VH-VL binders against Stromal cell-derived factor 2-like protein (SDF2). Designs and how they scored, part 35

Target 1, 181 residues: Stromal cell-derived factor 2-like protein (SDF2), of Arabidopsis thaliana (Mouse-ear cress) (q93ze8)
Amino acid sequence: VEITYGSAIKLMHEKTKFRLHSHDVPYGSGSGQQSVTGFPGVVDSNSYWIVKPVPGTTEKQGDAVKSGATIRLQHMKTRKWLHSHLHASPISGNLEVSCFGDDTNSDTGDHWKLIIEGSGKTWKQDQRVRLQHIDTSGYLHSHDKKYQRIAGGQQEVCGIREKKADNIWLAAEGVYLPLNE
Short names: E, the ipSAE of ESMFold2; O, the ipSAE of OpenDDE; V2, 0.75 times the mean of E and O plus 0.25 times the DockQ between their complexes.

## First folded at step 20 (VH-VL; framework fv_mogamulizumab)

Design b3 (from z1 with heavy chain E101Q; at its last look DockQ between E and O 0.82; V2 from the best seeds 0.68)
Fold by ESMFold2, look of step 20:
Structure b3 (fold): chain C 181 residues (1-181), chain A 119 residues (1-119), chain B 112 residues (1-112)
Amino acid sequence: as target 1 above (181 residues)
Amino acid sequence: EVQLVESGGDLVQPGRSLRLSCAASGFTFSNYWMSWVRQAPGKGLEWVANIKQEGSEKYYPDSVKGRFTISRDNAKNSLYLQMNSLRVEDTALYYCARENQLDYGMDVWGQGTLVTVSS
Amino acid sequence: DVLMTQSPLSLPVTPGEPASISCRSSQSIVHSEGYTYLEWYLQKPGQSPQLLIYRVSHRFSGVPDRFSGSGSGTDFTLKISRVEAEDVGVYYCMQGTHWPYTFGQGTKVEIK
């Protein structure tokens, strides 16, 4: 199934099976912006991300997302944009990944390059992809490092400039809007 | 402004019960674990209970286990501590505290409500 | 329970001078994943406790960089590089690794 602009999807970290998650819990370090983590469960309303084009481009709802496209990911429940910057992530000290802005406020820190592994031309469900942050060059990354002070924790999500197995994500559960063509 | 406000502290005799309340505002209460921490007059801090976001997990030290029950009502943004079989050594200022699941610890505290257990 | 022992219990200071507070646990507080959930809290006179340091050495948001934490295993230290008048109060270490969470007995920092 084709991922189109306007689709609301979960992004699953390939190695750990945790889904990209956010909610109204700001970081108490770094930027102070809304936290982004990996969530262990499949049933989670805070793991949906709406695929959006960068403002001022010609892509519209229902268009396929091409390999190499610059996109934004909007957190469905809070309406904030997946974001990164030079602040340090809480556990590993890598690039912090957060949510920032709202429906009418977005900046270049919300821009991610879609990189499809292999020879695919457009983004499809269960395809191995990376998301490289435009401003920092960091790949969206997660690892087996959890917030553990409170029993049973969510996983750290961060940015790392090195291409690693732990930067691979899959579009998993979601509402996939039909392809315009 | 993130705020926690405790209430329900009183002067009571040993063996009686009290229920403390904590009203939360300025943040999404249901996203956080919550704790009660007490401080006997002129003494240090003692953690006495915490509770998970949806209320499914609760923890207590042995000093209060079986006598105190923590609970929450996420629709009312409220945290509660039911204290039964109160003892003189339970005399303390009781703080409501927010536990941050990103491993920051207890990052927001209320002003406390005073419980005095005396004849 | 993990006993947390602070030293000294009373620490008179002169503004501008450094201060150091030790905290020792009765057993290792290193979590199974290798992280240590040792925190420092400050209770200023007439106020509620406030978080200063988490995971041994990391400053919480808004905490001045004159505060630093260090240590490993069972031995931990909070340092204030240049004490200011606003730093007076009682400092508590706390371990969050093992049930139940336990605090040290407190170190009262006051101006001489």
Scores: ipSAE 0.618, ipTM 0.868, lowest interface PAE 1.8, mean pLDDT 93
Fold by OpenDDE, look of step 20:
Formats: sequence, C-alpha cells, structure tokens
Structure b3 (fold): chain C 181 residues (1-181), chain A 119 residues (1-119), chain B 112 residues (1-112)
Amino acid sequence: as target 1 above (181 residues)
Amino acid sequence: EVQLVESGGDLVQPGRSLRLSCAASGFTFSNYWMSWVRQAPGKGLEWVANIKQEGSEKYYPDSVKGRFTISRDNAKNSLYLQMNSLRVEDTALYYCARENQLDYGMDVWGQGTLVTVSS
Amino acid sequence: DVLMTQSPLSLPVTPGEPASISCRSSQSIVHSEGYTYLEWYLQKPGQSPQLLIYRVSHRFSGVPDRFSGSGSGTDFTLKISRVEAEDVGVYYCMQGTHWPYTFGQGTKVEIK
C-alpha cells in the first residue's frame, strides 16, 4: 500500500515496535512544547499522524510520497506538527522532538526528509524508512529508555545525527488515501 | 492559563466528614495523574493521595488509608477528596497538584483549601 | 515507608553565597527500571510549593541554573550556587519511587 499525502498513519519503531505517540502533555524541560514519546500499545488514538506537504510545494492529497521528499507530520488529535530543535531531550540529552504549532502555525522545524532504505522510490506501508530533520540533521530516533514513574513505560523519542538501527521506522496501522492516477 | 483551585475546606468536629474539590483549567485534565498534598499549620508537606488518569489506580499513605477516598470527574475537570472519620491531626491546608507522566513530579499546584478539625 | 531526612533544617545564608541542602533516604529510591525519582520543591513564604528539580538533577522549566541537584542511591543534595533574595523559603525533597510518596522535613532558607 502506498503512503500518500493526507494519509493518517502510525509510525512504528522497527527495533522496539513502539509507535510514535503524542498528546497534550508538555515537556518539563527544553522547549516546554508538547511531548513526543513511543507508545507500546497497538491501539492508540494518539499515535496517528497525517502526512502533509510543505507549504509552497506542488504535492497534494493523494500524491505518492517520494524518497527524498520533505514532509510534515501532523498529529491527528492535537493538530500540532512533529517538530525538532536543538534543545536537549529529557532522558538521553539528544535532540528534543516535540509537537509544535497548529493548522495555521508551522515553521521549518516541522520539516522532515523521508529516506527510504533500499531501492524504493515511493513510500509504502511496512517499508523501512528514516526521517531526517531538515534544520538539525537529526534522525527521528527512539530507544529502550523509558519514562517509568507513572507513564506506563513510554519510550523517549529524540533526534540523533548518527545513522543507526534505532532510526528506522515503518508505516504500520493507518488510513491510507488512494493514490492519484 | 494552567490553574488548579481547591475548595471545600471547613471547620469540623472530629469524626465528621468533609469533601474537598479541585477545579482544573487550562490543560487536558484527563492526561494527568492528580495528587492531594496537605500541610499542617507551621509544618511540612505530606502526600495524601493520588489517582491515575482514568481513576483505575489510587494510592494512599497509611495515615489516611481507609478514611480518605480520592476520585475524579474528567468530564468536569474536577478532582475530589472525600474525608471521613476526620481527626484533629488531619487539620491542614490541602493542595491539589498535577502529576505529569514524564517523570517530572508535581508541576502544578493549587493555592490550597484549609481543613480544620477541632472539638 | 521511606523516611526522607533533610539537613540542615534551618539555613541562614548571606546573599551571593552558596547554599547546600542534604537529603537522605532510609532505603534506596532507585526504581526497578534504573531511574531515581527524587524531587526538590520550594515553598516560598505565603505561596504554594513549586517544583525545582526532578529525577535527582533535572531542572524544571523556568528554574535558574544556579540551582542544581545531585546524588545517588540514598544520598542527595540540592545546591544553590549564589543565593538570591527570591530563593528564601522552605525546600523539600521528595521520593516518588516507592509508595507512598514521602517528603523530607523541609529546610528553611533565610537571608542573614
């Protein structure tokens, strides 16, 4: 199945199987923006992300997402954008990944380069990909370091400039819009 | 603005019951654990109870276990503390506090409501 | 219950000078997952408590860098590199690793 712009998808961390997750809980350090974590459950309404084009581009809903394309991911529930910057992440001290803005407020910190592993040209479900933050060059990253006090074991999600196995994500569950012919 | 406002504090005799309320605003209440913490006049802080987001878990110290019940109504953005069999040593300013799920602690506190238990 | 013991209980400080508060737990407050949930709170005169430090050494948002937390196992320390007038109040350590949560007695920091 092709991942098209406008599709609502869950991104699964390949190594840990956790899904990229966010809800209205701000970080207590760094940017203070809405937090992003890895969620262990498969069924979770706060783990859907809408694939969006960068403003000013020609891509539209239903278009395939090409390898090398710069995209935005909008959290379906809170309408904030997957975001990163130079603030330190809470657990590992890597690059903080957060949610920022809204339907009318976005900046270049919301831009991620989609990198398909292998020879694939367009993004597909269950395909190994990396998301590299444009401004920081950090890859969307997660690991087995978790928030544990009262959080149910959610993983830290952060950015790291080193390409590692922990940077690999897969589009898993989702509502995929038909491909434009 | 993120805010917690306690109410329900009163002067009561030992053995009586009292129900405290905490009204939350400015944040998604249902995303947080909530705590009650009390402070006797001129004394330190004592944790009284907390409750999970959906109320499925509640915890108490032995000092109030069996007498106090914490509850919440997420639709009303409200936290409650039912206090039964009140004792003189329960006299305190009672704070409600927000606990986040990112290992920070109690990051938002109300101004407290005063409970006085006296014969 | 985990007993939290602070020292000193009263700490007069000259503005600009450093301050150090100790907090000791009666048992380890290291969580099974390896983290230590030791927090520091400040209650300024006439105000509600406010979070300063979480997980031993992490400053909460808005907390000045003159505040620092350290320690491990059962021994923890809060340090203020240069005490300011606005730092006056009672400081509490709290462990959030084991039920029930328990606070230290509090340390009253005053200006000499």
Scores: ipSAE 0.634, ipTM 0.871, lowest interface PAE 0.9, mean pLDDT 95
ESMFold2 (binder alone), look of step 20: mean pLDDT 94; pTM 0.958

